# VH-VL binders against o58714: the designs that were tried, part 13

Target 1, 254 residues: o58714
Amino acid sequence: MRVDLNSDLGESFGRYKLGLDEEVMKYITSANVACGWHAGDPLVMRKTVRLAKENDVQVGAHPGYPDLMGFGRRYMKLTPEEARNYILYQVGALYAFAKAEGLELQHVKPHGALYNAMVKEEDLARAVIEGILDFDKDLILVTLSNSRVADIAEEMGLKVAHEVFADRAYNPDGTLVPRGRPGAVIEDKEEIAERVISMVKDGGIRAINGEWVDLKVDTICVHGDNPKAVEITSYIRKVLEEEGVKIVPMKEFI
Key: E = the ipSAE of ESMFold2; O = the ipSAE of OpenDDE; V2 = 0.75 times the mean of E and O plus 0.25 times the DockQ between their complexes.

## First folded at step 6 (VH-VL; framework fv_indenebart)

Design k3 (at its last look DockQ between E and O 0.50; V2 from the best seeds 0.00; counts 0 for: pae O 5.9 > 2)
Fold by OpenDDE, look of step 6:
Order: C-alpha cells, then structure tokens, then sequence
Structure k3 (fold): chain C 254 residues (1-254), chain A 121 residues (1-121), chain B 115 residues (1-115)
C-alpha cells in the first residue's frame, strides 16, 4: 500500500515568517505551496519550490481566496468566472517559479475557506476544476476524501487525490469538525498515528459521535507550523513505514 | 495461538482497590487495542474500558470514569485495570478482550476466561 | 432509552431459522454502524460471531458456521442476526454491540432456546 504525505508550505509573507518549511520538507512527499493570495509572495514561492527540489518533494499549487488579511480563511462569494480565473492565475504564478527551478507541478490543493466551500457548493467546485483544466488536465486535485468535489472532478476528467486529516475529528457525513469544538483537534502523537493507521488499513475512522466514516486515503495532510507538528509528522511517517506502507508522491499511484 | 490470561480478581470491601492484569501471547501485543468487559452474575455484558495499541488513547464507560484506569505495558505484553473506590455494583467477571486493530474500531476476536471480582462488606 | 435493545428471549425449533434483532434508539442511524455479534454459552466467555455494516462490508469470525449471517432492517433501525438450520448447540445468549459516542455499547442480550 502507498500513501502520500502533504503539507501546506510557503505561507510566509514579506518580512513575516510562518511555518517550519525547512524542517517539515524532510518528511513529506508533496508540498502545497501558497500562491501569494491567502499567503506567500514571489520570493517565498521561489524559495519554497527550491527547497522542495532540494528535498525531492513534489510541488503543487495551493490557491486560495484573495484574502491576505484573513489568511484565506474567510468565506468569499465568488462567481464561477471569478473562481475559474482566480485558480488559473494562481496556478500559473506558481508554475512560473516551478519551471524556473526545473520542476513540474504535480497537483492543486485549494486552501482554507475555498477548500471547504467547494465541498458544499457544486458550482464553485466546477468552476475551480475548470480553472485547473484550463491550465493542465494532468494535474491532480487534492480534496476532501469522498467529497462531492472528488466525484465532480472525476466526471470532468481530472485526477483526484483523496485527502484525510489524522489530527482532526470527523462528522458522520465525512466533513471535519470545526476547530472551535471540543475534541475537534487531536494533539497526542500516539493517538494521531493510530488514527492514521486506522484510516489507511481499515479505510475509515470513527466520527466524533461514534458513527463510522468511510474514507479513501491517497494523501494525508500533516502540519509543520511548530516544532511539535514536525515531530508528529516524522513519527507518523515512521509508524506507517513500520506498518509496511510506502510513502511516495501521489503521482506515483494516481 | 492467541492467549489471554486474566488475574488479580478477588474479594474486596466497598471503597477498596484492586488491580487486574491480563497476560497476552501469540500475537504482536502493541498492534492491537485491548479492552476490559465485565459481566455481573446473571447479567449481560458491559464494556468497561479500552486502550489503543500504543496507549495513546483510553476510553471508559461512564459507570467507571474517575475510578478505573486502564493501562498497558507493551514490553511485558500485559494489560492492566486499576480499580479504585470499588462498589457493590462492580461485582462481576472481568474479561480481557483483544481488538482487531490499533484503534478501537474492530471486533473482540479473542477473550480470556475472566477473573472474578467480588465487592462485598 | 437504551442505545441497543434486544429481546430478552427467543425460542425456535431445530432446523428452523431464528432472527435476532438489535434495535438502535431513535436518532442513531443503523446504516452507519458496524453491528457486532457475540455468542456466549453458560460457563464460557463470549465468542465473536460476525460483524455487519453492509453486504459489501461484513466479516465472519474464524470457525463460525455459515448458517450465521448478519443483516439490517433500515425501517426498524435494527441489526439482525440470522441463524438458519438451528442446531441444539446454538442454544446460547447472543449480544449485539456497536461503537457509539466513544464507547462500546452492548445490547441486553437475547437468550435463544432451541426446543
């Protein structure tokens, strides 16, 4: 069995540093690089892409809402035309840096509120997918496991990587429990690792209310925004490998 | 062959404490969540507590929360149940049970023979 | 109301079929749960029989005869254990179990008598 580990990176901006990109890059196989709208800037994009290259990590675009002040975590009502072109612009922006550094783009993972909004709004999902298709039909869309977005993308001819979150609780419908709710975020590395194993080996997880949630597992989102997160990531990788799971970029099996 | 052997049961007064053990063999102990299930005389099964394979997560029935503590020593292939503030209603045969997976999500595919706990004045 | 409700007792003749029900309380959708079934004979610990979520997601315990099968009745919001071709050795207590609200929950059990 094979799985990908992905992390949101390149989210520094100007003089502001965010995340431990250098540290987490050592343990992941796919980097979601901010495209300068919710976070990141041209210098950060090049730096992050270069870092990925040095660590043999695949690079994907991490487009979001044009919401730098809100870090792309505030919902914005977009027209389909806006959504489509916003995606194309951002993917193109990162592509330029990837190309300059001798890398190819592997995937696209929407960020934050956009990521979540797509799960609920089919028109938005379609528009985003069209934006990706306008650029390159061979890119892989990373989206919530078993979401409607995944179905729509496949129907539209786009490859999909089903993403799971080991440190988040799930609702019975397969969505993530909002962070503000008790029990929504799991912090213990042992528990997180065991959840990952459950997801990978059993194809699902228990929801916060105890109901079973079926999951497809192609890529596991891990965090790298603090030292503890890096430690957890390295531990997850170790545990998976000990269980006979091969950690490889998603392009190798999707 | 999978074997589970409970021990530590006995007679104890209300308010007393008791520590149960379950010795496991025949499988990679740390790869499986473990549970305690009890059965009062002439009554049905009642889940007591579970612990994940690596000990990262524990679960308790409401009836024993704050009084019982489940733990494990994977180096010794042993499951424990520390029972404090025991009550008459805790009287039961206590079974050690093996889960199917690391996380409590599988079935109890193997059971011990049980150890008897009697709480009485 | 209990999370799981089982009839206290059931009787059937040898060779007949017995249907044991495990009813989930209202508000809990049986379709989203694995139902686990156990058999317990007097003086013995319980034995795992099978688990059932759907026809495509079910598992039979090792050594468990094929005459034991699981199903669900969505209209009744219940898991069902079906024992076909009843034999005298099938006389036992049967318990259903689910994982709910971060806890294992057993039904009250059904005593099956083979007449």
Amino acid sequence: as target 1 above (254 residues)
Amino acid sequence: EVQLLESGGGLVQPGGSLRLSCAASGFTFSDYAMSWVRQAPGKGLEWVSSISGRGGKTYYADSVKGRFTISRDNSKNTLYLQMNSLRAEDTAVYYCAKDLRYYPSGYFDYWGQGTTVTVSS
Amino acid sequence: QAVLTQPASLSASPGASASLTCTLRSGINVGTYYIYWYQQKPGSPPQYLLRYKSDSDKQQGSGVPSRFSGSKDASANAGILLISGLQSEDEADYYCMIWHSSAWVFGGGTKLTVL
Scores: ipSAE 0.071, ipTM 0.673, lowest interface PAE 3.2, mean pLDDT 93
Fold by ESMFold2, look of step 6:
Structure k3 (fold): chain C 254 residues (1-254), chain A 121 residues (1-121), chain B 115 residues (1-115)
Amino acid sequence: as target 1 above (254 residues)
Amino acid sequence: EVQLLESGGGLVQPGGSLRLSCAASGFTFSDYAMSWVRQAPGKGLEWVSSISGRGGKTYYADSVKGRFTISRDNSKNTLYLQMNSLRAEDTAVYYCAKDLRYYPSGYFDYWGQGTTVTVSS
Amino acid sequence: QAVLTQPASLSASPGASASLTCTLRSGINVGTYYIYWYQQKPGSPPQYLLRYKSDSDKQQGSGVPSRFSGSKDASANAGILLISGLQSEDEADYYCMIWHSSAWVFGGGTKLTVL
């Protein structure tokens, strides 16, 4: 059994520090590095890529809406041409720093509101996928497990890693319960551990209404925002290893 | 070959306690949820309790909440049911059931032969 | 008010079909549930048969013959276990089960007699 662990990194900007990148890097296999639009800047991007190299963590682009003030968490209506080129621009920007460190990019994981909007809007999903394909057909798209986005990417010839979230409640249709709703976020590390084991071993989870949801599990989103998030991430890795799950970068099996 | 062997049943007075055990073999015990299901004489099936593979999540029927405790010892491949404050209506054959999944899913693919609990004065 | 209601008994001839119903109480919609079915022969523990939510979301138990199938009757708010080509060995008690309100709930069971 094998799975990738991914985390959002490189989200500091100027004098502001966000997250515990050095600590969480020890526990993950894939780093989603902010591309300077929702977070990150050129110095942060270079530093984060170097940190990933030092820890043998694969690097991917984490592109978002052009919304630094909103951290890319506010929906923005884009034309397909805008979405396509916004992705190409941001992937290219991070690639420059990866190239400078002698690395290739493994994947692209859209950030925040863009990630969620793609699940609901097929034209947006196609445009984002086109932007990735314009850059490199061998990149892996990270998207919500069993989503229509994953199907569209396969149809268009782009590799897909199905992503799951052990700390988020699911709707019966496999979408995530919005963060503002009661019960949307699970914070107890023992409950998160039970959920991650169910996802990898059972291929599914109970939705917020109690219904079973089947999930494909290629990569698990983990966090490094603060010391508790790092503790939970460390615990998830430990629990998966205890259950005999191989934790390897997604490129090794996608 | 999957085998489940219940034990610990017997005669007990109302208000008494018993501890049921279920010895498991033929599969990786910690990979699967386990359940207790009971059947009173001449009656239908009643689910009692379930527990996830590492024991971190438990569920109980309303009729037994606060009186029964499900647990497991994965180093001994054994499922337990601690039954306290027993009542006449707890009289039943108690089955140990293996789930196909780590988290309780209701797919009870293997059942033991059961152990009989009789609560009477 | 039982969550699940099953008729106490049903009779059918060898080679015929039997439809065993499992009715959900008012206020619970059968369309959103997996209906699990178990068979129990006298002196034996129950055995899993199948589960059914829809024709695209169902699962047959290992070694369970294809003549056992699940369906739903939305107008009756019921799950259905269909047994076609009845054999004498099909004489047993049959239980439906759902997961409701954080609990597994069994129906009262139907004794199927094959005459």
Scores: ipSAE 0.404, ipTM 0.749, lowest interface PAE 3.5, mean pLDDT 93
ESMFold2 (binder alone), look of step 6: mean pLDDT 94; pTM 0.949
ESMFold2, look of step 7: ipSAE 0.294; ipTM 0.709
ESMFold2 (binder alone), look of step 7: mean pLDDT 94; pTM 0.947
OpenDDE, look of step 7: ipSAE 0.023; ipTM 0.596

## First folded at step 7 (VH-VL)

Design f23 (framework fv_relatlimab; at its last look DockQ between E and O 0.01; V2 from the best seeds 0.00; counts 0 for: pae E 20.2 > 2, placed apart)
Fold by ESMFold2, look of step 7:
Structure f23 (fold): chain C 254 residues (1-254), chain A 118 residues (1-118), chain B 107 residues (1-107)
Amino acid sequence: as target 1 above (254 residues)
Amino acid sequence: QVQLQQWGAGLLKPSETLSLTCAVYGGSFSGYYWNWIRQPPGKGLEWIGEIYRSGNTNSNPSLKSRVTLSLDTSKNQFSLKLRSVTAADTAVYYCARGKYSYYYFDYWGQGTLVTVSS
Amino acid sequence: EIVLTQSPATLSLSPGERATLSCRASQSVSSYLNWYQQKPGQAPRLLIYDASNRATGIPARFSGSGSGTDFTLTISSLEPEDFAVYYCQQRSNWPLTFGQGTNLEIK
């Protein structure tokens, strides 16, 4: 069994420092680097790519809405052409820094409200996928496991990594329970570890209502925004290794 | 205190494959580019290529069709193979450490003279 | 590829003199130019990286300057150990390339 661990990084900008990138980078295989729109800036982007290289972590673009003030978490209505070119622009921008460090891009993971909107809006999903294909057909799209977005990407000839979240409750239909609802976020590291094992070894998880949800597991989202998040990430990696799961970049098996 | 030691056969016949290995001591293998550079007798230096810990490579286009670069992370070693050699491949071959963001070569192996008989 | 042309090809000087070595690039390399010293039978030794930064352990008499296409290595007062071949190298674009060298010989 093999799985990728991914995390959102490079979210500092200007004089503001966000997250513990140096610490979490030790435990992941794929870095989703902010592209300067919802977070990050050119200096942070270069530094984060370099940090990933130093830790032998694969680099991917983390494009989002042009919403620094809202951290890309507020929905924005885009035309298909806007969405397509916003993706191309942000992927290209991060690629410049990857190239400057002698690296290739492995993947694209949309950020925040954009990620969630794609699950609900097929025309948006197609436009985002077109933007990725405009850049490089060999990039891997990271999207919600067993989602309609994953099916659309396969139909359009784009590689897909199915992403799961061990710290979030699921609805029976495989979508995530919105934050702010009771039980939506799991914070206990032992409970998170049990969920990770269920996802990887049993191919699914119990939804918030107790029903079983089948999941494909290519990559697990982990966090590094504070010391507790880094501790949980370290623990997830340790538990997976103890269970005989190989933790490798998604490009090695997709 | 980083030290690079290289070895491999120094005398080849035309059409053979040149094979050199470089071992890294006293420093981290991660976070650097590992390079091969050659110098024909009485001439300047030619960059052959580089390899990352990830296994990704980049090679001089003039040699790329004949070059294979590899590494063994468990032994902190990296290797060069150059296929189908001719007398024009006679040179001193060096392994070198490339500094991550600056692509300068701060540590070099001792050099291996490779002679291809005509 | 980017061609680096060094001048002069040979520079004959005495200890105590000032040496000035030139490197010209066929297109701009910004500040991404390095300098090396090589003595007979030895590997090259890094002197200056990115135009003007002295590498660890390199004496203060070595300095570099320039940007774009024109670069200079200066040795303010030659020591007997400084008589060697000097190479410039660019890292602006692939493939990485070296100049043909300047032979700094004792008069």
Scores: ipSAE 0.000, ipTM 0.392, lowest interface PAE 20.2, mean pLDDT 90
Fold by OpenDDE, look of step 7:
Structure f23 (fold): chain C 254 residues (1-254), chain A 118 residues (1-118), chain B 107 residues (1-107)
Amino acid sequence: as target 1 above (254 residues)
Amino acid sequence: QVQLQQWGAGLLKPSETLSLTCAVYGGSFSGYYWNWIRQPPGKGLEWIGEIYRSGNTNSNPSLKSRVTLSLDTSKNQFSLKLRSVTAADTAVYYCARGKYSYYYFDYWGQGTLVTVSS
Amino acid sequence: EIVLTQSPATLSLSPGERATLSCRASQSVSSYLNWYQQKPGQAPRLLIYDASNRATGIPARFSGSGSGTDFTLTISSLEPEDFAVYYCQQRSNWPLTFGQGTNLEIK
């Protein structure tokens, strides 16, 4: 069995440092690089792409809402035209840096509120997918496992990587429990590891109410925003490898 | 090999609180949920609740308001408290280990008969 | 909650015979059903997990099958030690629930 480990990176900007990108890069196979809207800037994008190259990590665009102040976590009502062009712009921006460093883009993972909004709004999902298709139809869209977005993307001819979250609770319908709710975020590294094993080995997880939820697992979102997160990521990788799971970039099996 | 050994008071009066403890030998709390299951005399099994080493718990809605589960990792023990007992709570109570991903019970305590009588 | 109904309530057989026990769920539990054996004065013992997987140390004469709502535990050739009460248990949804049991007695 093969799985990809992805992390949201390049989310520093200006004088502000966010995350431990250098540290977590050692454990992941795919980097979701901020494109300068919810976070990041041109210098950070270049630095992050170069770091990925040095660590043999695949690079993908991490487009979000134009919401630097809210870190892309505030919902914005976009027209389909806005959504489509916002995605194209951001993917293009990162592409420039990837190309300059001799890398190709592997995937696109929407960020934050945009990621979640797509799951609920089919028109938005279609518009985002169109933006990706405008750039390169061979890119892989990273989206919530078994989401409507995944179905739409496939219908539109775009490759999909089903993403799961080991440290988040799930609703019975397969969506993530909002972070602000009790039990929404799992913090114990051993429990997180057990959840990862369940998802990867058993193809599912128990929802917050105990109901079993089937999941497709192509890529696992892990974190590097603090030393504890990096530790957990390292531990997750170790446990997966011990279970005979090969950690490779999603492009190798999608 | 993993062994579970349980103990607690076996005779209670109505309205008292049932208190049972289960000790785990030969294994770690990690990777498992630790469960309580009861069986009234001559009847089937009823799942009471589970606790993980992190402190996360789930309990049967039928008993949720009266059930408290706890865990002491330093002693490798976990406990059940059932408040406001009635005759209906008379049963053999078992502690059991549940595999995290599969939720089957592979190791059980020896059981404790708890009788509620006035 | 998911209700599991086992049948028959009592099964009377002789050593060497084949035993077939049924468990029906009130709603689909996929393959997430386990089987236990319980002898008098003892805790239940895990036999089968997730419909068809034999637990460690369980003899080959025990097998499980089924999916959705209908499940079967089969003992191909009964041994004297197999006469006990058997329970099914689902893990598809909270709360975890058991069947009422089938008593396998010696004829």
Scores: ipSAE 0.121, ipTM 0.685, lowest interface PAE 2.5, mean pLDDT 94
ESMFold2 (binder alone), look of step 7: mean pLDDT 92; pTM 0.934

Design k5 (framework fv_indenebart; at its last look DockQ between E and O 0.07; V2 from the best seeds 0.00; counts 0 for: pae O 11.0 > 2, placed apart)
Fold by OpenDDE, look of step 7:
Structure k5 (fold): chain C 254 residues (1-254), chain A 121 residues (1-121), chain B 115 residues (1-115)
Amino acid sequence: as target 1 above (254 residues)
Amino acid sequence: EVQLLESGGGLVQPGGSLRLSCAASGFTFSDYAMSWVRQAPGKGLEWVSSISGRGGKTYYADSVKGRFTISRDNSKNTLYLQMNSLRAEDTAVYYCAKDLRYYPSGYFDYWGQGTTVTVSS
Amino acid sequence: QAVLTQPASLSASPGASASLTCTLRSGINVGTYWIYWYQQKPGSPPQYLLRYKSDSDKQQGSGVPSRFSGSKDASANAGILLISGLQSEDEADYYCMIWHSSAWVFGGGTKLTVL
């Protein structure tokens, strides 16, 4: 069994540092690099891409809404044309740095509110996928496991990696429980590890109401926001490896 | 060599209590989840309880929930099962079983010889 | 209804193949689960044999002969333990197990008799 571990990185901006990218990079196989809109800047992008190279981590674009102040977590109503071109612009921006460092892009993972909005808005999902296709049809789209987005992407000829979240509660319909709700975010590393194993081994997870949700698991989102997060990430990897799961970049099996 | 040795079994009256122990050796005890599995006379295997390597997570079968408590002392390499409010249907050989690392999501790769618990008036 | 159902008994001749089934309850997709198999001989604790999820995801226990293998029958929603080249020492009780709803669940076991 093979799975990818991905983390959102390169989210510092200017003089503001966010996350422990150097530390978490040691444990992941795919880095989602901010493209300068919800977070990141040209210097951070270069630095993050270089760091990924040094750690043999695959790089993907992490495009979001043009919402620096809201960290891309506020919903924005976009036209399909806007969405398509916003994606193309951001992927292109990161590509420039990847190319400069001698790397190829592996995937695209939308960020924050955009990621979630695509799951519920088919037109938006299609527009984003078109943006990706405009750039490179061989890129992998990272999206919520078993989402409509995944189906649409496959229909449109784009490869898909089904992503799961071990530290988030799920609704019965397979969507994530919004942050801020009680029980929406899981903090205990052993509980998180248990959930990861459930997802990987059993092909699903219990929703917040106890109902079983089937999941396809290609990539697991992990975090490096703080020392505790890094510890949890390290722990998750160890547990998976002990379970005989091979941790490799998603491009190796997608 | 991995060794698991159960103890504490015996005859007890219904409603009584009993504490089982499992002494572990041959491996880093705290790295592995541990489990209790029981087998009634002439019957099949029934999972009873599991505990994570660090002891932070416990799991119970519905049949014993609220009555049994699994615990461990990693400094002593010992697994425990506190059994309260015992019933006749709890009569069984109780096996200590080693799980995979951290918490019970793997398989039981090593088993003890078991200790017999008999609940009878 | 039990989560896992096994036939109570099965008999086969030496040298033949024996297929032991572990049927999952309706509504539980066998394709997503690891099926664990154990062998238990009289007067002994169970012994781990193997686990099987798919052809690409399987593991043989240490020291377990290659004549033991796992598979699945999707149409029957069942895990299968196949014992090829049956030997007299293979006479034992066999149990399947899965992790379901945060619990280990055993089948009722199958007593295999080698004729």
Scores: ipSAE 0.012, ipTM 0.505, lowest interface PAE 11.0, mean pLDDT 93
Fold by ESMFold2, look of step 7:
Structure k5 (fold): chain C 254 residues (1-254), chain A 121 residues (1-121), chain B 115 residues (1-115)
Amino acid sequence: as target 1 above (254 residues)
Amino acid sequence: EVQLLESGGGLVQPGGSLRLSCAASGFTFSDYAMSWVRQAPGKGLEWVSSISGRGGKTYYADSVKGRFTISRDNSKNTLYLQMNSLRAEDTAVYYCAKDLRYYPSGYFDYWGQGTTVTVSS
Amino acid sequence: QAVLTQPASLSASPGASASLTCTLRSGINVGTYWIYWYQQKPGSPPQYLLRYKSDSDKQQGSGVPSRFSGSKDASANAGILLISGLQSEDEADYYCMIWHSSAWVFGGGTKLTVL
């Protein structure tokens, strides 16, 4: 069994430091590097790509809405043309730093509100996918497991990695419970570990209402924004290895 | 070939305790959730408790909460049920059941032959 | 009020079909549940037969003949186990089960006699 571990990195900008990129990089196989719109800046992007190279971590673009003040977590209505070119611009920008370090890009994972909006809006999903295809047909889109977005990407000829979240509750339809609801976020590392093992070994998890949700698991989202998040990430990796799961970059099996 | 062998049943007085064991073989024990299901004489099936593959998640029927404790020792391929404060209503054949999944799913694909617990003076 | 209700007994002739019902109590909608079915022959532990949520979401147990199938009757709020082409070896107790309120709940069982 092979899975990828991904994390959002490169979110510092200007004088502000966000996250423990150096520490989390030890435990992941794919880095989603912020592209300067919701977070990150050119210096941080270069530094983060270099750090990924030093740790044998694959690099992907993490494009979002142009919303630094809201960290890309506020919905913005985009035309399809805007969405397509926003993605192309941000992927291209990160690619410049990857090329400067002698690396190729592996994947694209949309950030925050953009990621979630694609799950609900097929026209937006198609536009984002077109932006990725405009850049490089061999890139892998990371999107919510078993979502309509994943189906659309496959129809359009884009490779897809199905992403799961061990720290989030699911609705029975496979969508994530919104963060504002009771039980939406799991922070206990033992509970997260049980959920990760179930997702990988059973191909699913119990939804918040107790129903079983089938999940395809290509990549698992992990966090490094504080010391507890890094501890949980290291624990997830340890537990998966103890269970005989191979943790490798998604490009090796997608 | 999957085999499950229950033991530890017997006659016990109300308020007493018993510890049931289930020896497992023929599969990677830690990969699968395990459950206890009981059946009173002449009655139907009643689920008692379940435990995930590493033992980090447990579930109990309301009728046994606070009195029974499910556990497992993956190094010995053994499932346990510690039964305290036993009542006449706990009289049953207790089956050990293997889940198809790591997390309790209700897909009990293999069952042991059961061990009998009788609570009576 | 019991979460699941099954008739205590059912009789059917060899070669005929038997339709075993598993009714959910009011307030619980059968459409949102997986219904699990188990067979228990006298003197033996139960055996898993199948589970059913919808025609696109179902699973047959390993080695279980295709003449066993699941369905639902939404108007009766019930899961159904259909056994077609009844054979004498199908004489057994049959239990339904669901996951409800963080617990596995069995029905009371139906004794099927084949005469």
Scores: ipSAE 0.389, ipTM 0.742, lowest interface PAE 3.7, mean pLDDT 93
ESMFold2 (binder alone), look of step 7: mean pLDDT 94; pTM 0.948

